VHH binders against NADPH-dependent diflavin oxidoreductase 1 (ATR3). Designs and how they scored, part 5

Target 1, 247 residues: NADPH-dependent diflavin oxidoreductase 1 (ATR3), of Arabidopsis thaliana (Mouse-ear cress) (q6nps8r221to467)
Amino acid sequence: KPDCFLKMTRNEVLTKAESTKDVRHFEFQFVSSTIEYEVGDVVELLPSQNSSVVDAFIERCGLDPESFITVGPRETENSSFSEEMITQIPIKLKTFVELTMDVTSASPRRYFFEIMSFYATAEHEKERLQYFASPEGRDDLYNYNQKERRSILEVLEDFPSVQIPFDWLVQLVPPLKPRAFSISSSPLAHPAAVHLTVSIVSWITPYKRTRKGLCSSWLASLAPEQEVNIPVWFHKGSLPAPSQSLP

## First folded at step 1 (VHH)

Design b3 (from b1 with D99G R100P L101Y Y102R G104L S105W W106G Y108S P109Y; framework vhh_7nfr_2)
Fold by ESMFold2-Fast, scan of step 1:
Structure b3 (fold): chain B 247 residues (1-247), chain A 123 residues (1-123)
Amino acid sequence: as target 1 above (247 residues)
Amino acid sequence: QVQLQESGGGLVQPGGSLRLSCAASGFTFSSYAMSWVRQAPGEGREWVSSISGSGGSTYYADSVKGRFTIARDNVKNTLYLLMDSLKSDDTAVYYCAKGPYRYLWGSSYFDYWGQGTQVTVSS
């Protein structure tokens, strides 16, 4: 449950037009309840995933985005099961994926490739997936997956014969995590506002693929007139906090 | 072949009551959780209520809590939605939906839907 909601009121580029860097000043207003904070405290924001990527994931998995689903403790021995994924009532599949399953920025773990091999119907794909999951394939898997920062969707698209049941996807897809930012505003100067200075993250992989930071690029795309309510959590800052989202 | 057939919809005045029924066939009814979902004109689908296979657990959307009651008769293979204190905002097509499991919890989604029954609340 978030502490409150913020809405963006300003999105200004701080860097010069010819700069190779994009650094922005964001201002936010509290939607209803305000939280007391101090300069240097941390705010965590839950980013919105790209709707087209979410739709592509759902289609790739053969699921209906308008279907209702429930997720809860069915088995007692699921050490990787995230509490954020537990639903109390039925929720639309598309909404569940958008809010809980990181299909856009997170890379699958070795175990994902092992499970994919069980559900591959093409023998050549099954053999490749078994190799990646083996000790012998560890370095090749690292180069394919970790170095290239391939997403869950990109990996599923590379192995089109694989059809994983929804029950396994909930367990295997990493949970969508909030991103932390240091608050640059003082409540004494701006009592109803939260200001962030954010570097917009972008990089190129060894195989020349362009990757963007999920939260920073999402924030850069927001316009104040969109009236988006952003779920946020506040934490006291005793040490310097991150100033940008993780890659 | 799984079939779900809704009935009991109609025109009712604000504050009135209706009882919706869903006749189920083609599966062991008592072995599956059942739900009601509605769709108002120009809007997406909204979950209304769910009941476990045994009827021991019921859940309701905040918009209908205290006004609607979900029930089932496992001998007659029939799901019910008893709607009291109806409001104009309750105007929608109401669909009967089957879950893939006996319990609502676990990784699951609705696998079969009825054709729907129209509920109109106006004077």
Scores: ipSAE 0.012, ipTM 0.480, lowest interface PAE 8.3, mean pLDDT 82

Design b4 (framework vhh_7zox_3)
Fold by ESMFold2-Fast, scan of step 1:
Structure b4 (fold): chain B 247 residues (1-247), chain A 121 residues (1-121)
Amino acid sequence: as target 1 above (247 residues)
Amino acid sequence: DVQLVESGGGLVQPGGSLRLSCVASGFTFSSYYMGWVRQAPGKGLEWVSDIYSGGSTGYADSVKGRFAISRDNAKNTLYLQMNRLKPEDTAVYYCARLGYWSSYLPYFDYAGQGTQVTVSS
């Protein structure tokens, strides 16, 4: 559960337009409750995924974004009737994917390719996926998947005959994770405000594909006028959080 | 602590209208995704409508064009305007908040006590 929510009040580019670096100054205000912090403390922010990418993932999987799923607790919670009712409340598929499943920045693991092979309807795709999941295919899988930082969506697009059931997708797709940043503001100078200095992460893969950090690029795209409430968690300054961390 | 209190239910004739309200307290209402779910007699839970903190809305096909969800963040209140009501809309309507069980997995973690809507001649 997040500690509180922040709203962005400023997004300023600190570097020149021709620079290979994009460094920004962000200012945030507490929405309702303030958290006591000190300069150098860490804040974790949960990024929002691009709605178009989420839509493309849902369409690729042959799913209805307007359909509903029931997200239940693990089996150990069967002892509570009230908790069962709350956790049985259906959520729209698009909303669930957007908030919980990292389809944009996370790469699948070996097991994902093994499962894909079970649900491939084209024989050539099934053979390729079986090879990738095999000991013989490990180096080729590393080059294809790890070195190129292919996303869940990109891999599914490369194997169009694969139709994985949604309950498997929930287990196989990595969860959407918050990202940590060091707080540059002091509450003595800026009460009820949080300032971050953030390097916007971008890099080029061996096959010349441009990749962006999910959280830093999302922050760079936000305008104060959008009034976005960002879920955040605070940690003491003993935890270092480099501004250039990958999503 | 977290509290969701629904009101506005009652008995209405087919073709009539009702407006449900949900007053929230104990959390930062403006920061949360909110929705309405219903349970008809002898049936499971059905998702009716949802509204993101930024205002984007969604509706079940059974209620599209008839129901309108809205929120007033200054009053910590969620609304459901129900028009052209049908007997099959008879249900207990619950206000629900999207919460988090962990940093990574949001669930609808709180629901109110519900308000009864009965549509009959």
Scores: ipSAE 0.012, ipTM 0.426, lowest interface PAE 7.6, mean pLDDT 81

Design b5 (framework vhh_7zox_3)
Fold by ESMFold2-Fast, scan of step 1:
Structure b5 (fold): chain B 247 residues (1-247), chain A 119 residues (1-119)
Amino acid sequence: as target 1 above (247 residues)
Amino acid sequence: DVQLVESGGGLVQPGGSLRLSCVASGFTFSSYYMGWVRQAPGKGLEWVSDIYSGGSTGYADSVKGRFAISRDNAKNTLYLQMNRLKPEDTAVYYCAKSPRYLGWTYDYAGQGTQVTVSS
């Protein structure tokens, strides 16, 4: 559960036109509740995923983005007593994927490749996936998957015969995670605002694939006029603050 | 603690219009996405529309181009403007609260407001 919500009020490029770096100054306002912080404290932001990538994932999986799913409670000691009284409200599949499943920046783990092998219909793909999941294939899997930072979607696109049921995908796809940034504003100068200086991350992998930071690229794409409520968590800066997160 | 109170339903002829309202209390309305869900007699719940604080909206295919969702965060009120109503739109309409991310908490729905479209 987030501590509060921020909305962006400024997005300014700080770097010169001739620079290869894109460094931005972002300003945010508290939507309603103000959290006390100090300069150098850490804020975690939950990014929104690129709608086109989410659409491509849904299409690749043969799913209907307009179909509805229901979400249940987390299991707790008291859930059995409330379950029959809970009204399950359907949610669009596209919205669920956008908010909960990291299809854009997270790489699958070894177990994902093992499961893909069970749902592959092409023999050559099944054999490759079994190899990747084996001890013998561990180094090749690392080079393919981790070293190249392939996303869930990219891996599924590389193995087009694989059709995994959605209930397995929900379990296998990593959850969308917040990213941490150091706060550059002083609450004494700007008590209702949070300022961040963020490097917009982009790099080329060893095999010439272009990669972008999910959160930094999303922030760079936001227009202040959109008034998006960004869920945030605050942490004290008593230890060295984390640098800008990579994807 | 959380309360959602719907109003604006009624009997209308096909092709008519209605505006539903939902007054929210017991939570920070501006921090949550809100939506409308409906239930026709003998049918299950159908998601109609949702809206985030900044105005980003979604609509069920059955209502696209006819319905418009909006919110007034200063008044803690959610609206559904329903145009070119059809007999198939006859249902109890519920205002629903959902957190910005899905699956964190249970959704809440109000008591509902009856919409009847009949010739």
Scores: ipSAE 0.000, ipTM 0.133, lowest interface PAE 17.1, mean pLDDT 77

Design b6 (framework vhh_8cml_1)
Fold by ESMFold2-Fast, scan of step 1:
Structure b6 (fold): chain B 247 residues (1-247), chain A 124 residues (1-124)
Amino acid sequence: as target 1 above (247 residues)
Amino acid sequence: EVQLVESGGGLVQPGGSLRLSCAASGRTFSSYAMGWFRQAPGQEREFVALISWSGGSTDYSDSAKGRFTISRDNAKNTVYLQMNSLKPEDTGVYFCAADRGLYYSTLPSAYDYWGQGTQVTVSS
C-alpha cells in the first residue's frame, strides 16, 4: 500500500538544447492527504509500465487480460516473489501484471531460461535454452541477457514456441519495484509540494540497442495536464542515494 | 563482428538445383546461429531457413521444407543452402544473416549482420 499519491505540476528541462544530457526539474503536489517531510528525505515512486508492452506480454502468453485471478503466498529465499503479488480479492490479470510484474525493464535470471527449456516445443529453441542454462553457456547468456538488458517480453518473443503456465510466470518474472529519489524541496518554502531533480537515463548496449530507464523516462513523458496519480512512499533521509532504472 | 559474402546464385530452369554459399569473416562464427532469407520482386523479405550454432538443429519455411537443406562448416566459416526442385516462385535475392543474439528467430529484425545478397532466377 502506498503512503499517498502525488500529481505532477511541472516538467522542466534544465539542460541546454544542444546537450547530450537530459536533466529535469519535476514538481508534484499531494492529491489528497499530505505527508510530513524535510529537505533531503527520500520519496519512492512506482512507475507505470507502457500499456502496449503489458498487452503484448499478455497476448504472447496466451492469457485473457480481463480474467480474474488470485495469488497466494509462496516466498522462498532469493525469490522475486513478493508480498505485493499476494491478493486477498480477485484482481484482473492485466491490472495484476501492470502493478506487480516487471515485463518492461527487468531481465530474466538463468533459472527462467531453464524453465523455458521445459516448455519449448521447437527443438532449436530447446537446444538454445538448455545451452544458456548450462555452465558452458554462462558467458553467452550474460552477453545475450544482461549486457543487452533484454526484457522478459523480448526474451519470450525470441522463443515463440515457449508457453509457460501463468503460475510459473508469477514466480519467474521479476517484481515491479519503486525507484527512490532525494527530495530537493522544503515544506517550509513549498507546503503541499514535492520537488525532484532527475537525470533521464539512456544508454546504448554493446549490440547497439538503445535502452532507457523505466522510471526516469516515464517521468519525462508525463505532462502536468494528464492528471496522473503516482503512488509514493516517504522515508527519512537515512535511505541510500537516489536510485533509477539502470543497467 | 561478422562480415558475410554470398555466392552461388544464377539462372536455373524449373526443377533445377543451386547451392548457395555464405562465407563469414570473424573469429566467433561457430557461436552464431545463421539464417537464409529471400526477397522476391514486389514482396517483403521472408524467412527461408535457419541453422543453430552447433548445426544440430534446423528450421525451414513451409515453401522450403523437403526441397532445401541448410548446413554449415564451422572449420571453414561457411553456411550453405542446397536448393532442389526449384520453382519460378523461388526467384529472388537471397541473403545470408547472422544471429548475434543466438536466439534462432525467423524474423529479419532479429539478425544484425547481413550479406549483400545473391540473385536467384528460376525461368525457362
Scores: ipSAE 0.012, ipTM 0.313, lowest interface PAE 8.5, mean pLDDT 82

Design b7 (framework vhh_8cml_1)
Fold by ESMFold2-Fast, scan of step 1:
Structure b7 (fold): chain B 247 residues (1-247), chain A 125 residues (1-125)
Amino acid sequence: as target 1 above (247 residues)
Amino acid sequence: EVQLVESGGGLVQPGGSLRLSCAASGRTFSSYAMGWFRQAPGQEREFVALISWSGGSTDYSDSAKGRFTISRDNAKNTVYLQMNSLKPEDTGVYFCAARPYYLSGLYTPQEYDYWGQGTQVTVSS
């Protein structure tokens, strides 16, 4: 359950046009409830996935984005807070995927490839997936999957004969995680606002593929006029006391 | 076994566009990752573009990125390379290549099992 919701009021580029860096100043206001914070505290934001990518995932899985599902609680070591928000009532499949399943930025783990091999109907795909999951294929899997930062959707598209049941996909697809940012505003100077200074993350893979950070690129794409309510969690900074004490 | 035949090459002025096609016959085309490579006179074959079995993943050389688009039509057993903003440096024989497995080394010509005979692209005024 999020602590509250923020909405963006400003999105300003801080870097020069000729710069290779994209650093932005974001300002947010509280939608309803305010949270007490101080400089050095951390805010976690839950990003929204691109609707076209979510639609492509649902189509790849042969599912109806407008169908309703009821999801039972799932106990894991790294439970998603976003799942707790929506598991109590029936939810549209597209909304569930958008909020809980990281099909856009997360790469699958080795076990995902092992499970894919059981649901592959093309023999050549099954053989390749078994190889990737084997000790012999470990280095090739690392290069294909981790070095290239391939997403869940990209991997499923590379193995089109694989049809994993949705209940297994819910267990196997990494959960959509909030991303943490340091608060740059002071509540004394800006009592109703939260300010962030964010470097927009991008990098080039060994195969020269351009990758972007999910949360930072999503924030950069938001306009103040869009009235988007962003789920957030506040964490107190573990800063040294203002008064210097003995070691 | 897969046989590949390229077409669509020709002479074009700098800044022009060409669309190359690669028609596949034999074993199931949709099971293969497909790449485009080129070779200039006196040079080694170099990577240009790549597309996965389903078309869900694509990759490009630095020189091709932003100018070239690779696509495939599995129903027609054809892969395409749309080339825009062509430069004299793009001149060469363009080869279509297929590999049955999607693995590391996708940029390496030696990792591809099936090759077309090539189609000539000349960018000159």
Scores: ipSAE 0.000, ipTM 0.189, lowest interface PAE 15.2, mean pLDDT 80

Design b8 (from b6 with D99K R100L L102Y Y104P S105W T106R L107T P108S A110E; framework vhh_8cml_1)
Fold by ESMFold2-Fast, scan of step 1:
Structure b8 (fold): chain B 247 residues (1-247), chain A 124 residues (1-124)
Amino acid sequence: as target 1 above (247 residues)
Amino acid sequence: EVQLVESGGGLVQPGGSLRLSCAASGRTFSSYAMGWFRQAPGQEREFVALISWSGGSTDYSDSAKGRFTISRDNAKNTVYLQMNSLKPEDTGVYFCAAKLGYYPWRTSSEYDYWGQGTQVTVSS
């Protein structure tokens, strides 16, 4: 559950036109409830995933985006009747994926490739996945997966014979995590606003693929006119503040 | 270790279509990323299209994008290049190339194995 929601009121480029860097000043206002904060405190924002990428993932997995699901804790996948389960409201599969499963920016771990090998129906794909999951394939897997920053969807598309059940995907796909930013505004000067200074992350991989930071790129794409309500959490300034993965 | 043999070239009129095939022999074909390159008379060899070992990733030169489609059938050890809306500028010898690894490059020097080429001529 988020502490509150923020709405963007300003998106300004701070860097010169000839600069190789894109640094922006963002201003946000509280939507309904205000949170007390101090300069240097941390706000975490949950980024929105690209709807077309989410749709492509659901289609790739042979799933119905309109189906309703009920999901318990990851560690108790085989959980049946319980008090916690009784109080859960069913959610559409597409909504669940959009809010909880990082199909757009996160790379799968070695164990994902091991599980893919069990669900591969093409022998050549099964052999490649077994190799990647083996000690002998560790460096090749790192170059393929981590160094190229391949997403869950990109990896599944590279192994089209693989059909993983959704219950396994929930366990294997990294969770969509909020990104943390240091608050640059003072509540004394701006009592109803939150200001952030954000470096927009972009880099090129060894195989010439352009990669962008999920949260920073999404923020850069937002216009105040869109009136998007952003789920946020606030933390005191002793918490680590830099967000976004390094190139 | 893979050997490559191209086929499907020929004479076609502008606006026509051709499908090139590249048959690979060798036990490790499914480990290779594949590319198509072409060489026009008096020109350097240029990149046309590439496909990852699984077929999940493809890329095209600006001149090929929207007109050509690369595909592969790993069960048949074959790579295809479907060429539509052919232009006189597409005339050249088309080469199939293989690179060991998960992802191919646009640079011809990165490829390990090459076919002998198949002639494509687009002329009225």
Scores: ipSAE 0.000, ipTM 0.201, lowest interface PAE 12.3, mean pLDDT 80

Design b9 (framework vhh_sonelokimab_d1)
Fold by ESMFold2-Fast, scan of step 1:
Structure b9 (fold): chain B 247 residues (1-247), chain A 123 residues (1-123)
Amino acid sequence: as target 1 above (247 residues)
Amino acid sequence: DVQLVESGGGLVQPGGSLRLSCAASGRTFSSYAVGWFRQAPGKEREFIGAISWSGGRTYYAVSEKGRFTISRDNSKNTLYLQMNSLRPEDTAVYYCAAGLYYSPLTSSGYDYWGQGTLVTVSS
């Protein structure tokens, strides 16, 4: 459960047009209740995933984005469990994926490739996935998956014969996690506002793929006119000052 | 590790056809995405076409689409490039490349390269 919701009121580019860096000043206001904070405290924001990427994932998995689902805890010790994935009322599949499953930025782990091998129908794909999941394939898996930062969707697209049941996907796909930012505003100057200075993350992988930070690129794409309610959590982030006693 | 050896290059008249082969040895050939590149005198290396590990996905450079066909035979550990309607501007050294990743756009996506085979299109 988030502490409160923020909405963006300003999105300003701080860097010049010729700069290779994109640094932005964001201003947010509290939607209803306010939280007390200090300069240097941390706010965590839950990013929204690109709707097109979510749609592509759902289509790749042969699922209906408009179907209603209910996700509950399993009582067996062998089942994966996450409170972020529990729903008490039916929710649309697309909405569930958008809010809980990181199909956009997270890379799958070794176990995901092992499970994919069980659901592959093409022999060449099954062989490759078994190799990746084996001790012998560990270095090649690292280069394929971790060094290139391949997403869940990209990996599934590379192995088109794989058809994993949704129950397994809920357990295997990494949860969508909030991202942390240091607050640059002072509540004394702006008592109902939160300001962030954010570097928009972008880089090129060894094999020349362009990668973008999920949360920073999403924030950069937001217009204040959209009035998006962003779920947030506040944390005290102050480090001990130099020459002070340990807390 | 994988080793690649191209063959089938030579002198061809304009309008002719030529089939290049790339023989792979070493690790399992079906584990690699493979592609063809060429380099003409005084020019940078350019992409021609690529085929995925399974052979289920192919990608071609726009300028060659329809004239060139890439295929693979995993039972023979061999990659092919069928070239039709050849033009003098197709004169280049043709390279076979293999990598763990499907990268149709740049040579940097490929870890293993053959030595090349020369194709000359002239009367």
Scores: ipSAE 0.000, ipTM 0.228, lowest interface PAE 13.6, mean pLDDT 79

Design c1 (from b1 with R100Y L101W Y102R Y103S S105Y W106E S107Y Y108S; framework vhh_7nfr_2)
Fold by ESMFold2-Fast, scan of step 1:
Structure c1 (fold): chain B 247 residues (1-247), chain A 123 residues (1-123)
Amino acid sequence: as target 1 above (247 residues)
Amino acid sequence: QVQLQESGGGLVQPGGSLRLSCAASGFTFSSYAMSWVRQAPGEGREWVSSISGSGGSTYYADSVKGRFTIARDNVKNTLYLLMDSLKSDDTAVYYCAKDYWRSGYEYSPFDYWGQGTQVTVSS
């Protein structure tokens, strides 16, 4: 469970229009409960995944977004998702995917392609996936997957005959992780406010695909008028972890 | 603002039946899955049953499967729990609750519960 919720009150571009860099100043205020913090403390924000991408993933997998699932310790141990998302109480499938499964920014691992090969019904797809998972296919897999930073959804769409059961998908899809940022504001100067300076991550792959950092691009897209409540966790005195959206 | 009001609890003998109701207001009832959660004296909360917004999907805890039926009336904005073959272990305060976290981070799982209705199964 998050420590509290923040809402954005300012989104300002700090870089010049001609700059290749997009650096922003964000200001947030506490929605209801305030947390004590100091300059240089870390705030982790859980980014929102694009709802249409989540819907596309669920449809691609042949699942009902309104169905209920339960998540037990066995699945958590095997898939490395947050213990706070473990529940004996049913959760909607769409909500579970949105909050726990990184279908938008994470690239699948080699093992994902191996499992896809077992669930492929088209022979040419099965052969390609087996090749990618083999030692002989390692360089081609790197170019296809890692170099191009293909997402879980993009890979599943490239191999439409593959039908993986949901319990395997929970284990195979990387968990959606909060992103950590250093707090630049002081509670003495700005009580009930949190300020962040964030570089908006973007790059172009060798085959001319534009890739964006999930959390930084989501923050850049937020307007203060939208009054979005962002789940956050505070860590005191820790060296801030950099955004993991860039490999 | 969300409001959930439970009713229908009471004292019943083992093997008896009760029908719980939950009147919902302050949100579009048919757009949300609803659940029943109970808390026995001196114990933590236990999930009992859930129903999808349309009523097309239902889920039950193993301890109540085959004995309880969850239902909803989206015209009346009311959730029901039909309890048959009640056991002493079913003694608890029963709470009506809405679905888990939603896209946009509006609310947490079961952030909205009523005051509960007491069910006592005793001879």
Scores: ipSAE 0.000, ipTM 0.216, lowest interface PAE 13.4, mean pLDDT 79

Design c10 (framework vhh_7xy4_2)
Fold by ESMFold2-Fast, scan of step 1:
Structure c10 (fold): chain B 247 residues (1-247), chain A 121 residues (1-121)
Amino acid sequence: as target 1 above (247 residues)
Amino acid sequence: QLQLVESGGGLVQPGGSLRLSCAASGFTFSDYYMAWVRQPHGKGLEYIATISKSGSYTYYSDSVKGRFTISRDNAKNTLYLQMNSLKPEDTAMYYCAKYDEWGRSYDFDYKGQGTQVTVSS
């Protein structure tokens, strides 16, 4: 459960228009209750995944985005977000995926490829997946998966014969994690505001794919007029320097 | 200030009908999924029904499916629960609840006083 919600009130580019760097100043206001903080404290924000990417994942898995699910032990890999108080309350499938399953930025681990091999119906895909999961395939898997930063969705699309049951996908897909940022504002000067200075993360892989940091790119795309309520958690400034979505 | 005010409860005989209302204020009602939940005396919260932002999608617990209908009027910021074929086991305090902005869960901490439904002869 988040500590509170923030909404963005300012999104300003700090770098010159000619610069290859994109550094932004963001200002946020508290939506309802305020939290006490100090300059240098840390705020964690939960990014929103691109709705079309989430829809593509759900379609690839043969599921209905408008269907409802109920949270169970095998279906629950809790992120730092909300917990269910009522065991039978339904969650819209698309909403569950969007908020809890990192289908956009996370790459699958070796074990994911091993499980995919059990659910592959095409012989050539099964053989490739078994190879990737083997000791002999370790370096090829690293080049395919880790160096290229292929997402869960991209990997599933590369192996179209694979149909993993949704309860296994909930366990296998990495959880969507909040990203941490140092607060630059002072509550004495701005009692109802939170200011962040954020470098918008982008890089190019060995095969010339452009990759973007999930949280920083999402923040850069937000317009104050959208009135988006962002779930946040506050931590005292004893934490180390904040990490970005790019490792 | 977020407020949910439930009304329409009362005493009714088994097989009877009742219509509950929830007047919402302090937030943009049309942007949220809404739910009805109930709490029988001395028991935990029980989920009843959910409605989407537009009202196009509804979901019901098995215990009320076919008997209850959830609806909403976004112009009036009002949520409704039409209860038909009421049974003694439907006796409970009924609460209106707002989902979070993604429709993942409702924020029961902001529930109103509720409206009591008693089904007895």
Scores: ipSAE 0.006, ipTM 0.325, lowest interface PAE 9.7, mean pLDDT 80

Design c11 (framework vhh_7xy4_2)
Fold by ESMFold2-Fast, scan of step 1:
Formats: structure tokens, C-alpha cells, sequence
Structure c11 (fold): chain B 247 residues (1-247), chain A 123 residues (1-123)
């Protein structure tokens, strides 16, 4: 249930070509309904996951992207299972994964590795996964998983013998979360627009893997002509707005 | 300074047994899981076995599973490899390795610092 939808109208690089930083100015317009806001208020955007990554995840799990599913609560409780993953009507599996399951940027939790060990058919993979899930393996799991920032898909690809049922994957895969940005535009100067100044996040892990921020990289890749409708939520900023009338 | 000293290799007949030892110094041995790797003449390094920090978990390559047993004595800072039912294809230089990061199928997962101990399986 987003507050409204925005579409990008402008994507400009603010940094020089020689700069190691990529800072962008984005302009958005409201698709239909408008929301009143002030400078410094927060907008949360739900990023789109790369379609190729989603397809690779679905193929890795042996699933049909075009099949229709209905998702409800399991008998067993799980802390990763969220209300937003419950579907009222049948939805295509690919659409469900794209909108609800962070297979791209989120790393699995320890419990994921424990469950993987139960579904591994190769003994050497089972033994490694049991170690990672054990107290003895905690530091090694942190280095493998958290410091390298491995995604759900990357971990599943590292353990190809593992075949987890989809109903468990819904509970185990972290939900796709919106990302928050401060609004830089003033409604007085630009009453029909929302402007963001965004640093495009990129970093190198200890083993020299390049990692990119999901939302910032996705925004940088968008062209205004694509007319993508972005679901957004508005929140009041915690900082007081400046006033020119009453100093 | 990290130091690993392998010993216990030698010439053995097919079907025989050998026990390898690795004396570790220069680091807190109990904070690392340890591995044995081998290098046949003219070939690359081959993974053999790994043991967790506490010794509670052990892992073996399919080529040695059921024949080799890895163990450790944290009080003595020593790693062991018991090799049974040795085959000519087990002939190699055997190295003790300290693992970093423990990444599955990762070339970055091991520090091989010792001189090795030669195992030759022949008549």
C-alpha cells in the first residue's frame, strides 16, 4: 500500500568525469495523486530487482516463473515471514519474487544455512553448511556471508546440491524493503515535483568483489523515457523546516 | 610470525598407513580451523580435509573419505592426518594449512606456509 507513485523525469550526473564519486540529481513527477511535503521530508522508494537475477534465482530453485501461486502463513512460525508476503489473489511466481523477496541485495541469516543443510544432497556441502550454522562456525559464516555481502542467489549458487521447497524460501528469504531518501526540492519552487540528490553507492569487499547499493544503482540506471511507476511512501522529516517569514 | 611444520611422511606400500603431524606456532591455534592439502608432482594443490576450531566438525574430499581422518590437539597446537588404505594416487607433498574466511570453493580460503612432508605410495 504505497502512498502514491512517482515517475522519473530527470537523471543528471552532478560530479565531474574524473571524480571517484557519482552524485546524481533526480527529478520525479506524481503519476496521479499528489502528496504535500516540505524540504527535508523523507520519501521511501521500493527498488526494482534486476530481472536477470530474479530469473536466475527462479531457475536455480527449479521453479516456473509463469506459474500462479497463492501465499499464506505456514503452520511453523518464522521471523523472516512478513504480512506483506501474503497474497489475497493468485500472482505469477516471477512477479511475487520481484516484489517481495530480496534475492539481489540481502544476505541470508544463520538459520538459512541450517535449513540448507537439511536439503543438501552432496555430503561435503551438507558438512560445510552444518559448520556455518554451528556456534564454532559463526565467525567464518560472518566472513563468508556478511563481510562479502553475499546475496541469497549467490549463496544458493555456491551450494548447488541444495533444493529448498518454495514455501520455505518464502519464509527464509529477506523481504524486499523500501529505501529512504531526504527530499531536496521545495514545493514552493517546484509544486508538482520531487527532487532527490543521491550518492550512488559502490564498494569493494575484502576478497575484491564489487558491491553496489540496490536502490541507488537502480535509480542511476533509469532513463526518464522508460516511464517507470515507482511506489513511494512519504514521512515527515525530524528536522525543523526553515522559514523566511518568521525567522 | 606464523609457522607450520609438517612431518610423518615417507615411503609406504599400497594398502599401508601413515600419520602426518603439523606443529603450529606464531598464532592462536584454537582460533582457526585447519586443513590438509596435497600437491602431486607437476600438478596443482588438491584439498584433502578440514577440521573446525574445536574439532567438532570434519570435512573430507571424496577421494579420501572413509580412508583418512583429520584431528587436532589444541593444547599441543598440533594438527594430525591419519591416512589408511593408501593408494599410489595418494603420492604427493602434503601441506598443513590455516584457513581464512572458509569460503566454499575459494582460492582465498587457505594459508599454506609449511615446507610440506612427502608421501610416496609404491612398492
Amino acid sequence: as target 1 above (247 residues)
Amino acid sequence: QLQLVESGGGLVQPGGSLRLSCAASGFTFSDYYMAWVRQPHGKGLEYIATISKSGSYTYYSDSVKGRFTISRDNAKNTLYLQMNSLKPEDTAMYYCAREYGKYWDSTYGMDVKGQGTQVTVSS
Scores: ipSAE 0.000, ipTM 0.133, lowest interface PAE 16.6, mean pLDDT 78

